# Ledger of designs, part 36: VH-VL binders against o27280

Target 1, 266 residues: o27280
Amino acid sequence: MDSMNVPEVLEIKRIVEESESVKTFIFSWDFRREVRPGQFVMVWDFRDEKPMSVSLIDPVRSEIGISIRRVGEFTDRVHGLSEGDLLGIRGPYGRGFELMGRDILLVGGGIGMAPLAALADEATARGMRVDALVAARTADELLFLDRLEAAGVNISTCTDDGSCGFKGFAHERLLTLEENHDMAAVCGPEPMMFQVMRILDERDVPAQLSLERYMKCAVGICGQCCLDDTGFRVCAEGPVFWSQELSRVREFGRYRRDPAGRRVPW
Short names: E, the ipSAE of ESMFold2; O, the ipSAE of OpenDDE; V2, 0.75 times the mean of E and O plus 0.25 times the DockQ between their complexes.

## First folded at step 19 (VH-VL; framework fv_marstacimab)

Design g5 (at its last look DockQ between E and O 0.01; V2 from the best seeds 0.00; counts 0 for: pae E 11.2 > 2, placed apart)
Fold by ESMFold2, look of step 19:
Structure g5 (fold): chain C 266 residues (1-266), chain A 121 residues (1-121), chain B 112 residues (1-112)
Amino acid sequence: as target 1 above (266 residues)
Amino acid sequence: EVQLLESGGGLVQPGGSLRLSCAASGFTFRSYVMSWVRQAPGKGLEWVSAISGSGSSTYYADSVKGRFTISRDNSKNTLYLQMNSLRAEDTAVYYCARGSTFEWLGYFDYWGQGTMVTVSS
Amino acid sequence: QSVLTQPPSVSGAPGQRVTISCTGSSSNIGKNYDVHWYQQLPGTAPKLLIYYNSNRPSGVPDRFSGSKSGTSASLAITGLQAEDEADYYCQSYDSSLRGYVVFGGGTKLTVL
């Protein structure tokens, strides 16, 4: 069996506390297993296995970083680990972002900034102009700002409570920003992504959006990551989709699925 | 308490040079976009220049581009404006102003007291 | 001439309401860029009064309010007090300047 489909046990090399609720776990990585921004890995803590965003892709140091938000039992256990502890990693999986043109807009909400931070590093390394709209509920939850600034990214911020930047939602801030981009990349809460997609489509900006669904196999076999009207599997045909692909999906932005596959309103 | 203290103003001849400094305290200096804003005597406010928190991005008004250089030293919590090829129309009070964290299209929430630059023969 | 146009002066008696306009164009406020307002008391540095069109910083009385519509913005002051006598500036951005900062020409408020 392909080693990508079996977890490799790796040592945690370094832990970065990105916020009170988000940590980035850094591992040595053999880049013969290529990783692209927007792809994900399955992280195994020897009890459960969950999909996680790759937020750092550093072939020079031979490192990847996986950003994990503490939201439940699995992520609580992982957040309790220290440098030198072990995790299983399989992947990478999925379709990553494609870069085009000279000017890119990133729109990220909360932990959704993780794959976009990796994309920003690649885009700036290619000499592209990168604008990023970074959204969170509060100032303390805005992620990767120092890293994005150091890379030369032009940052706009918004927070629900107005503690930093624009007070309001990401799509409301987007309406007040420059419209002239060759492409956009979007990741965050699905209701946010739906509203952002509508604005970008109206502006005729090609957009790629990264979705999440409950995943078990990560290679497209089990069907638990399927989208309604298309049969698309987020783990195989995504997680990154073009906005035109998502325009055919009735459930996008209206509901999500729980671990049992049941529809749950947003 | 946020404090911004400008210095380095004075009288200078046309064509001359001057370097302004702004000492910052009471906040994490490296996290903020910093700007220079000037006000000619009896006139309104004019934005001059801005610099990102790390110093990697700089921005200039057309009226000063090529003559002024903004910089910062995050180890000293100090913002600078190197002003070359000075002209009479550069005569103004120069304010150091703090922007929001990392936000280019923001507002200025704290201002220094200003330092006077006079360019005359 | 300022990219953003403000009346040179306005006046009002104590307790009255005054408004200060900030008129832009399709390259600035008309692109839905945000408007911020500053108060400058005589002999002092400017102070942030309103940000993102209508938000007040901590310590600014609620008798100051801002709004934005089309290509224009307005600052309203109710319950006018003697201490409100100052210069007021609007600020936004202009796309012809690649989103660089522009200030209005300023409005001198006189409390009668």
Scores: ipSAE 0.005, ipTM 0.531, lowest interface PAE 11.2, mean pLDDT 86
Fold by OpenDDE, look of step 19:
Structure g5 (fold): chain C 266 residues (1-266), chain A 121 residues (1-121), chain B 112 residues (1-112)
Amino acid sequence: as target 1 above (266 residues)
Amino acid sequence: EVQLLESGGGLVQPGGSLRLSCAASGFTFRSYVMSWVRQAPGKGLEWVSAISGSGSSTYYADSVKGRFTISRDNSKNTLYLQMNSLRAEDTAVYYCARGSTFEWLGYFDYWGQGTMVTVSS
Amino acid sequence: QSVLTQPPSVSGAPGQRVTISCTGSSSNIGKNYDVHWYQQLPGTAPKLLIYYNSNRPSGVPDRFSGSKSGTSASLAITGLQAEDEADYYCQSYDSSLRGYVVFGGGTKLTVL
């Protein structure tokens, strides 16, 4: 029996309201169990279980943070919790981001900024120069701006409605940036990631992208998160993939599997 | 104790092929970027190739691109360098080197003893 | 020919201070990329001497020091000893070479 696969019941130490729809839940963490930006945990509210990215890794305070967007019944229940309440956490799982070079570009959309925020903290702590392109539909949905700024990240924003920063999508903003980076990390809506990856590839910038898929077991057994043609399991071989790997995945940016396993378009 | 042990070097004709191996021990192999660095007789150090911990990303110097292939087997704690279409200028001692933990391409904190590759007719 | 330029040789008497320069450009050291140093004794593999510009690994004496400024880095050795006779290499990263690791040409240090 692997203790890693057994949910640990943890008390919510703090709750940070990131936006109207996103909260970060803070837990005490034993860092003898290593956790990397880009990895995910399974969050159990004693009724259902969902994969969530780690958005905060704080070895000084011995804490981790999990950012959750309210999008359905499970997340509605979780958002109703208070400090002191309990959740089950098992993990971490999956492949996290690898840091490369000196200058790194982060491109995030919506809740996709969660794992990138954690990566930003690590990168800046290691003395890397971090540029972050933070995208959202509107200004009030932009996440982690204060946190990123405090960490020394150079931030560019873009919003669909132009309420903050560049008016347009992340890939459009990226096209206006002339500087190349040693590496890019990307997370957000898959159509966004697809377009961003294309641009980065054209510029010969190595890129890692974090995919979101329906996950059940998180240990590569059930196959619910398997990507077509490649056999990649998002929970085992991912969720972080290199652009070269995703170039082999036909469904990337095109469709996904729903909980019933049916193909559904983005 | 961290140990890196290269093997597979030898004499080969121009146009020939050779496969180098590096056996690693004393550390979590999959957690580190690994590189090959070579040194021609009486010359300086030249970076040849690097591979990420997961093996997902590989990089090559222009001088070997298209001819050399770096790979790794994390289950065997072994790094490989497949060298094809060898040239006289590839003659060198080839070192296996462990990268730093913080960057994909950083410093090299441990080196093997090296294995000599001689390309000559 | 090396991306980073080092003097081919330096020499000093025991007890003296010697300095080895490593000159880069705006695409490597000039971009504030870190510089590392290696010592290679005759007939041996390189050994990490300085990392991240000025840090010493365990076992490296404090008479070895590194610094970086502008587009150049420097290795200083005080209290020169006979066992310091070796080749020394600086190493960094160059963004213009698509993420290549770059070495200096090496400096042969002779202890007189």
Scores: ipSAE 0.007, ipTM 0.512, lowest interface PAE 10.2, mean pLDDT 91
ESMFold2 (binder alone), look of step 19: mean pLDDT 92; pTM 0.943

Design g6 (at its last look DockQ between E and O 0.01; V2 from the best seeds 0.00; counts 0 for: pae E 15.1 > 2, placed apart)
Fold by ESMFold2, look of step 19:
Structure g6 (fold): chain C 266 residues (1-266), chain A 121 residues (1-121), chain B 112 residues (1-112)
Amino acid sequence: as target 1 above (266 residues)
Amino acid sequence: EVQLLESGGGLVQPGGSLRLSCAASGFTFRSYTMSWVRQAPGKGLEWVSWISGSGSSTYYADSVKGRFTISRDNSKNTLYLQMNSLRAEDTAVYYCARGSSWEYFGYFDYWGQGTMVTVSS
Amino acid sequence: QSVLTQPPSVSGAPGQRVTISCTGSSSNIGKGYDVHWYQQLPGTAPKLLIYYNSDRPSGVPDRFSGSKSGTSASLAITGLQAEDEADYYCQSYDSSLRGYVVFGGGTKLTVL
């Protein structure tokens, strides 16, 4: 009986509106299936199935939360659901974040803050000092600020338009921040993660970064989630990688694919 | 399509000032780092200055530090170079160059036509 | 006194293969930083020719190729054509210069 590979149909227990474009869907969860921050689940709406990061892990209430940004047909349909409606969930899958030391830096862009919010809860519960750099295009798109503050996280914000906090990109803000962390965890747009990784590497801060690639099987068989230069499968060997592993990946943060599959600059 | 159009060059006496502009179009200007690169007549390329997409971070070559100021106005899609205390060795064609959206110092994928600055004495 | 050293000139006959070297040090190419190449035709602005050591932008012919080894990089041009006559610059990043962009001194390619 392998429940990790079969979607379990679950009722949406509660919906939290995190922003105009992001909702957190909360489900009852049997924690005999362990869940770690940075792992993902496949969410099935009975038509299509997409990977989503876990943003809330609450064993006390037996609840799991999944934050979903509305960006297309699948997520539009899911955002149209109400409490009591059903979704299929399979997982969790992948390698999650590892905590080390006493001081951690989180750097999240947009929906990338979802797995980092879960990590922040674990880190603060362990008594770690947590600094979070939360980035978005606008103030209205900054995620989880109240939750992070309530957990005792020291928050720095940045927005592209300057409507909240530092005006600019996350890596630009990072250059102005203190360099004293035992580790960092990074999740967001790949160009942001590449720039942040280079700064952290120069500062000798061990970093773990969570990547996204197209996923279908989630167990490493179909090859849709591979990284070009290493053959790593994001769903099996990741989605969380140490910066040392990613430094050998030519594709990471440097180019994208055009419709013909050719590498082009970002 | 991406276009970069420099202006503001001209003849200046040593010790004088000029302000160069670069009008950008065909891309989301605020998302890209920008640089000035110069080329003295008959000479090679020399990087001059760099500015982040937001304008919050800047870097300068040692040869111009303290005399030149790079800036940008993202509401007008315009990059600037304020050049003070000009010297004869600043004589060059000045190119506006678009950097990548993701690293401090990378490659330059689009270049303007350049604007000539001549410092005569 | 370029941080990246290129030969001042190279030449070749039409159809031949030529190479242009770009020699760096442990603070740039030897540290693993990428090398990019630019072509500057007479009277024009530079144009990106090769990025990330060996990648070609759309529109650059296959006869241009790049490679990197140790502390050096090379641009190779096969099937040399008259329109390839230009100046060529390598470019990288140097950590010893507080993280500044560096260009090679440039190489004039003459097609005989």
Scores: ipSAE 0.005, ipTM 0.429, lowest interface PAE 15.1, mean pLDDT 84
Fold by OpenDDE, look of step 19:
Structure g6 (fold): chain C 266 residues (1-266), chain A 121 residues (1-121), chain B 112 residues (1-112)
Amino acid sequence: as target 1 above (266 residues)
Amino acid sequence: EVQLLESGGGLVQPGGSLRLSCAASGFTFRSYTMSWVRQAPGKGLEWVSWISGSGSSTYYADSVKGRFTISRDNSKNTLYLQMNSLRAEDTAVYYCARGSSWEYFGYFDYWGQGTMVTVSS
Amino acid sequence: QSVLTQPPSVSGAPGQRVTISCTGSSSNIGKGYDVHWYQQLPGTAPKLLIYYNSDRPSGVPDRFSGSKSGTSASLAITGLQAEDEADYYCQSYDSSLRGYVVFGGGTKLTVL
């Protein structure tokens, strides 16, 4: 158990360019260390450390993939790396997604599709029917479409500008889609997730949602990722939560805490 | 050395119940999915049920849905199959089989020697 | 009437090459799901023989080989030996059955 908290220095085996701003870094992985979709790892570039979702779990190749969006100094440095370069990886941490039923709905926005892509692979491997609503601002920001299609996922797309698929937001598209699912997994911008959760609740579809918060320790000690009122730690009790749990979280879809602990509106 | 040992088989009347157990050793039990696979006398292999490492996910063949329940106690390294409302067609050798070390349905790399279940009036 | 179809029996003389076919459909092998093979000696439990279409577990000799193409898979045994007499089963998954693990009907291999 303690070994999980020690960063392992791993070589980048491959880099997949998913989009202009997103790269997937592939690492060799010993699957004796369990990893589940929805869990995250702490990525260390020997200067800073950030939590990242696992987007690929490949037992055939003994590999995992971590998809990283370029959004700041840390990710800028990581995006500058090449195959053969080294990164520190510790984990995995957190509660991942659970699969149930026969039919699953995935709703993802932007980089939120990362953990859902991994979940899609698991679900399809189990022979489940997987419907995926993939949302992005523009067509070029839609992630993992080829991968999902190859896996046999039924894909519906929506873009803010209508450049691909339905023109509008994920919750709007969802209202026009079939509602017969045994469960749903949701990950993306929190306002999107909030609206999607409401629809799923009205449809009596059990839903799991993956939250993103500032995480420092990843082991439930520092409290930086605590959710108001509940005391839930995203790194320990999450990042995947059931809709029933999130219904108790006042800040969900409304605001988050920044590194200084200040409320930051979505 | 990986070992799987089934027990609990026997003769039972139609409509009766049996509980099979599989004692596992030689590996980290909770890290692996487990399955029950049965084989009727002189017949082929039939998958019966699957359970994830944590036990949070279970799957069943249509032929046993509603009648059989797969479970596991990771603290005891034991897999179970509760069989209710048994029928003559359930007569078979039941094998405990280790699956992959992840949540995927995969191959079965280790099998027990099986326990015989006979349903007869 | 198994989801995966195997010939009920095959035979060969010692030293020969034999092939066992496993025919699926677009909902299992054809969808890209991996095929695994098991050997069951008389009166014993099945043993993993081939996994992920062509990989061999430790202890399985290289005269056993697996392949997959389209909606079918094949197990090849070269240099047939008397101890190879057994039942062989292919295994995969079928999405149309909502995650069912599916086995072939089995093939009895007789060494003449």
Scores: ipSAE 0.008, ipTM 0.504, lowest interface PAE 10.2, mean pLDDT 92
ESMFold2 (binder alone), look of step 19: mean pLDDT 91; pTM 0.940

## First folded at step 20 (VH-VL; framework fv_marstacimab)

Design f1 (at its last look DockQ between E and O 0.01; V2 from the best seeds 0.00; counts 0 for: pae E 14.2 > 2, placed apart)
Fold by OpenDDE, look of step 20:
Structure f1 (fold): chain C 266 residues (1-266), chain A 121 residues (1-121), chain B 112 residues (1-112)
Amino acid sequence: as target 1 above (266 residues)
Amino acid sequence: EVQLLESGGGLVQPGGSLRLSCAASGFTFSSYTMSWVRQAPGKGLEWVSWISGSGSSTYYADSVKGRFTISRDNSKNTLYLQMNSLRAEDTAVYYCARGSSWEYFGYFDYWGQGTMVTVSS
Amino acid sequence: QSVLTQPPSVSGAPGQRVTISCTGSSSNIGKGYDVHWYQQLPGTAPKLLIYYNSNRPSGVPDRFSGSKSGTSASLAITGLQAEDEADYYCQSYDSSLRGYVVFGGGTKLTVL
């Protein structure tokens, strides 16, 4: 690969069915190309291109994993693929998570657990204590539990319907958990992240949050992923932001922009 | 129906060894954390050991650390407790308990009937 | 000595309300860790009675209730019945002990 911005055609090495709606696609990766938890890649199915978080980073096996939730036409096509099929991958892009301290809290919702799972692996490998609050609508939508458990992560689950763990939302469960962490990493639905961030701020826990926006170029040129007031580009200055940065972003937790640039509520 | 059945208890001399087993049925065994909890005669409950669903993570009470080993065979739906260097204070009924699903050190929603371990000279 | 402190015994007449306290510290209940309760009938294994502070498993009557505040939790039994005579244990997690599951010392409930 001569350029980071040129998609490399890669063969799907393995497919892991994480849930009914989420699959992890595993690729061979040359780790001379650095990749960090929290970064994303652009996935090209030779028709369309979408940003996806890296959910697995395995230097030992020389593999990366990309977890994709089935949510539309593009992801429907990708979910129809088999092992041995090809995808175009360019990247990685964006700012990933920064680890600090000894005790880390992960709060993830739905597919938001994808980058956090990768972060969990790194944190545990560094000897950090990792607590993870994993949230989903139902038990069947909880992601990466076995993987996190295997890594030695302290797991607390939360489901909207109470089918597994705490019945309620992530921020509600968080209020009933230990307060003393050196750092938190958060990723999931933005309304969830907004509430979680507020709690963490009140607890004086430094927090990093990964945002999702419509990203077209991934290189900070097109402006489609710009955040109001700040001019932050999610693909360039993010997708991982510190809570202090997001506190300046008025739209955070309130609205986003659609592909046409129109404001749409969450 | 969830069932847990402990076995392997008995009389052993101080310094001896014993291996307890817990046969599980009625649920996906590998999806649940498991623990051993013991109760000395006429005394309260004491947590002994915890193991993750996959078996990759284990924890022990200080009182048994270095002497006891918790393990599981998910293919056999069986939980084990290898007890070495047994002491008189280890005398207790040992219960197998299922942990709350996908939680680290949660609650125990199902318990076996227990197996008695007596350490005496 | 148990990390969580319970009264050794409580008693009540049929139909009365009784409460069992579970006192912890800043390293367990005070940190926000959940409290669970177990009932142990004479000669039987413990049974889950309350989980996540105030939730009842299926089959547990609503006359059993749990609460948590500060560093303490409480189990309340209303409409006391003869069959409620048992030992009751609270359980939580303590982070100061390298992550230990901790039980209270147990409370013997006598129905007069």
Scores: ipSAE 0.010, ipTM 0.519, lowest interface PAE 9.0, mean pLDDT 91
Fold by ESMFold2, look of step 20:
Structure f1 (fold): chain C 266 residues (1-266), chain A 121 residues (1-121), chain B 112 residues (1-112)
Amino acid sequence: as target 1 above (266 residues)
Amino acid sequence: EVQLLESGGGLVQPGGSLRLSCAASGFTFSSYTMSWVRQAPGKGLEWVSWISGSGSSTYYADSVKGRFTISRDNSKNTLYLQMNSLRAEDTAVYYCARGSSWEYFGYFDYWGQGTMVTVSS
Amino acid sequence: QSVLTQPPSVSGAPGQRVTISCTGSSSNIGKGYDVHWYQQLPGTAPKLLIYYNSNRPSGVPDRFSGSKSGTSASLAITGLQAEDEADYYCQSYDSSLRGYVVFGGGTKLTVL
């Protein structure tokens, strides 16, 4: 009776204001539907439906959290909701992050820290050493710092304006950090991820990167999330890809496609 | 319209110093990485140096490392190259080139017209 | 030191198709680094012609095309015109230099 392809209407249980532009919406969740860090859900506001990152996975409290940045009309409407209001949620979808080894580096830019926060919780619970490079334009936009500290993550920060931590871009800071990790997980603006991927590949650090593309079906049928030249579907084969898979993808770091299928630059 | 205008070139003796400037306009300067690329008379292109959009990170070709310093003043939309201990082989036209936003491994989409540096006794 | 090898010159008649090769190694093009191409008319600054192997900036005619395979890249020019006479440079990055920028030695295209 229950189908992952039909939105379940859920009550917003709690709202956490992460920054001026980012809110986390907490819902009760039946964990017979497993959720892995790096998977996404489709959020339906009864007018439109968008993919959103899962940032909190709490089986003990039977809760998930979905972090949403206000960037347009859909997200403006969702940000206007209150506790007790309803949203449709379907999923989870996609391939999540795979943990390996004992030492992991997280590199997150802006809202890209959302899935990495969920991964950090899992990694620390497994007893892994977790280092995180958290990047934003300003200190006020750095996400999840208190939560990461509470989880035992070793945090480095990077801001464009230098208001917190290293002044500059995430990949510039990465060049100055220790090179010894068993793996890395990367999520953020795609130009940042491309630069970070190249550095990690040069250092022979296995990396997984989470991509964002336009999605309609989320189950691999409509083809809207396909990557040029490979046919990889972000909603099915991704959103998390190994760096070696992405080395074959021409569009990565260069352009995306709008809802009409037209190439647009990042 | 993106515009890059180099200045500060000229004749200098070996061992001397010279400071190049590149005035940028028509784009948000601080959002882009910048490079200097040079071309000796009758020769090909040679990358010299790179600086991040914020100015916090720099890279240099081995041939100039320790002698040249790239910098930028984002409040004045200006890129600089301080050249010390100049040698005859530094004789070239020096181009200011704009890199892509967020990307070290990108391309150079806009170039200035260049400024000539001649190192000769 | 030209890490990327280009033929010193190439020629073709008007209307002809010509190709310019850019041969690298496993530490640059073969590592997966992209190739970009620049056109330099006599006495002028270089101009971006092709980026990310095959993309054309706005205003570059579709008779210019690029491709990459293995450790090499190619620039193809179809419908050759007199105005195409210029020097052409490929550009990439080399991992042995921690991602330093490398240019090919350049190719002088002569339209006969």
Scores: ipSAE 0.006, ipTM 0.432, lowest interface PAE 14.2, mean pLDDT 85
ESMFold2 (binder alone), look of step 20: mean pLDDT 91; pTM 0.943

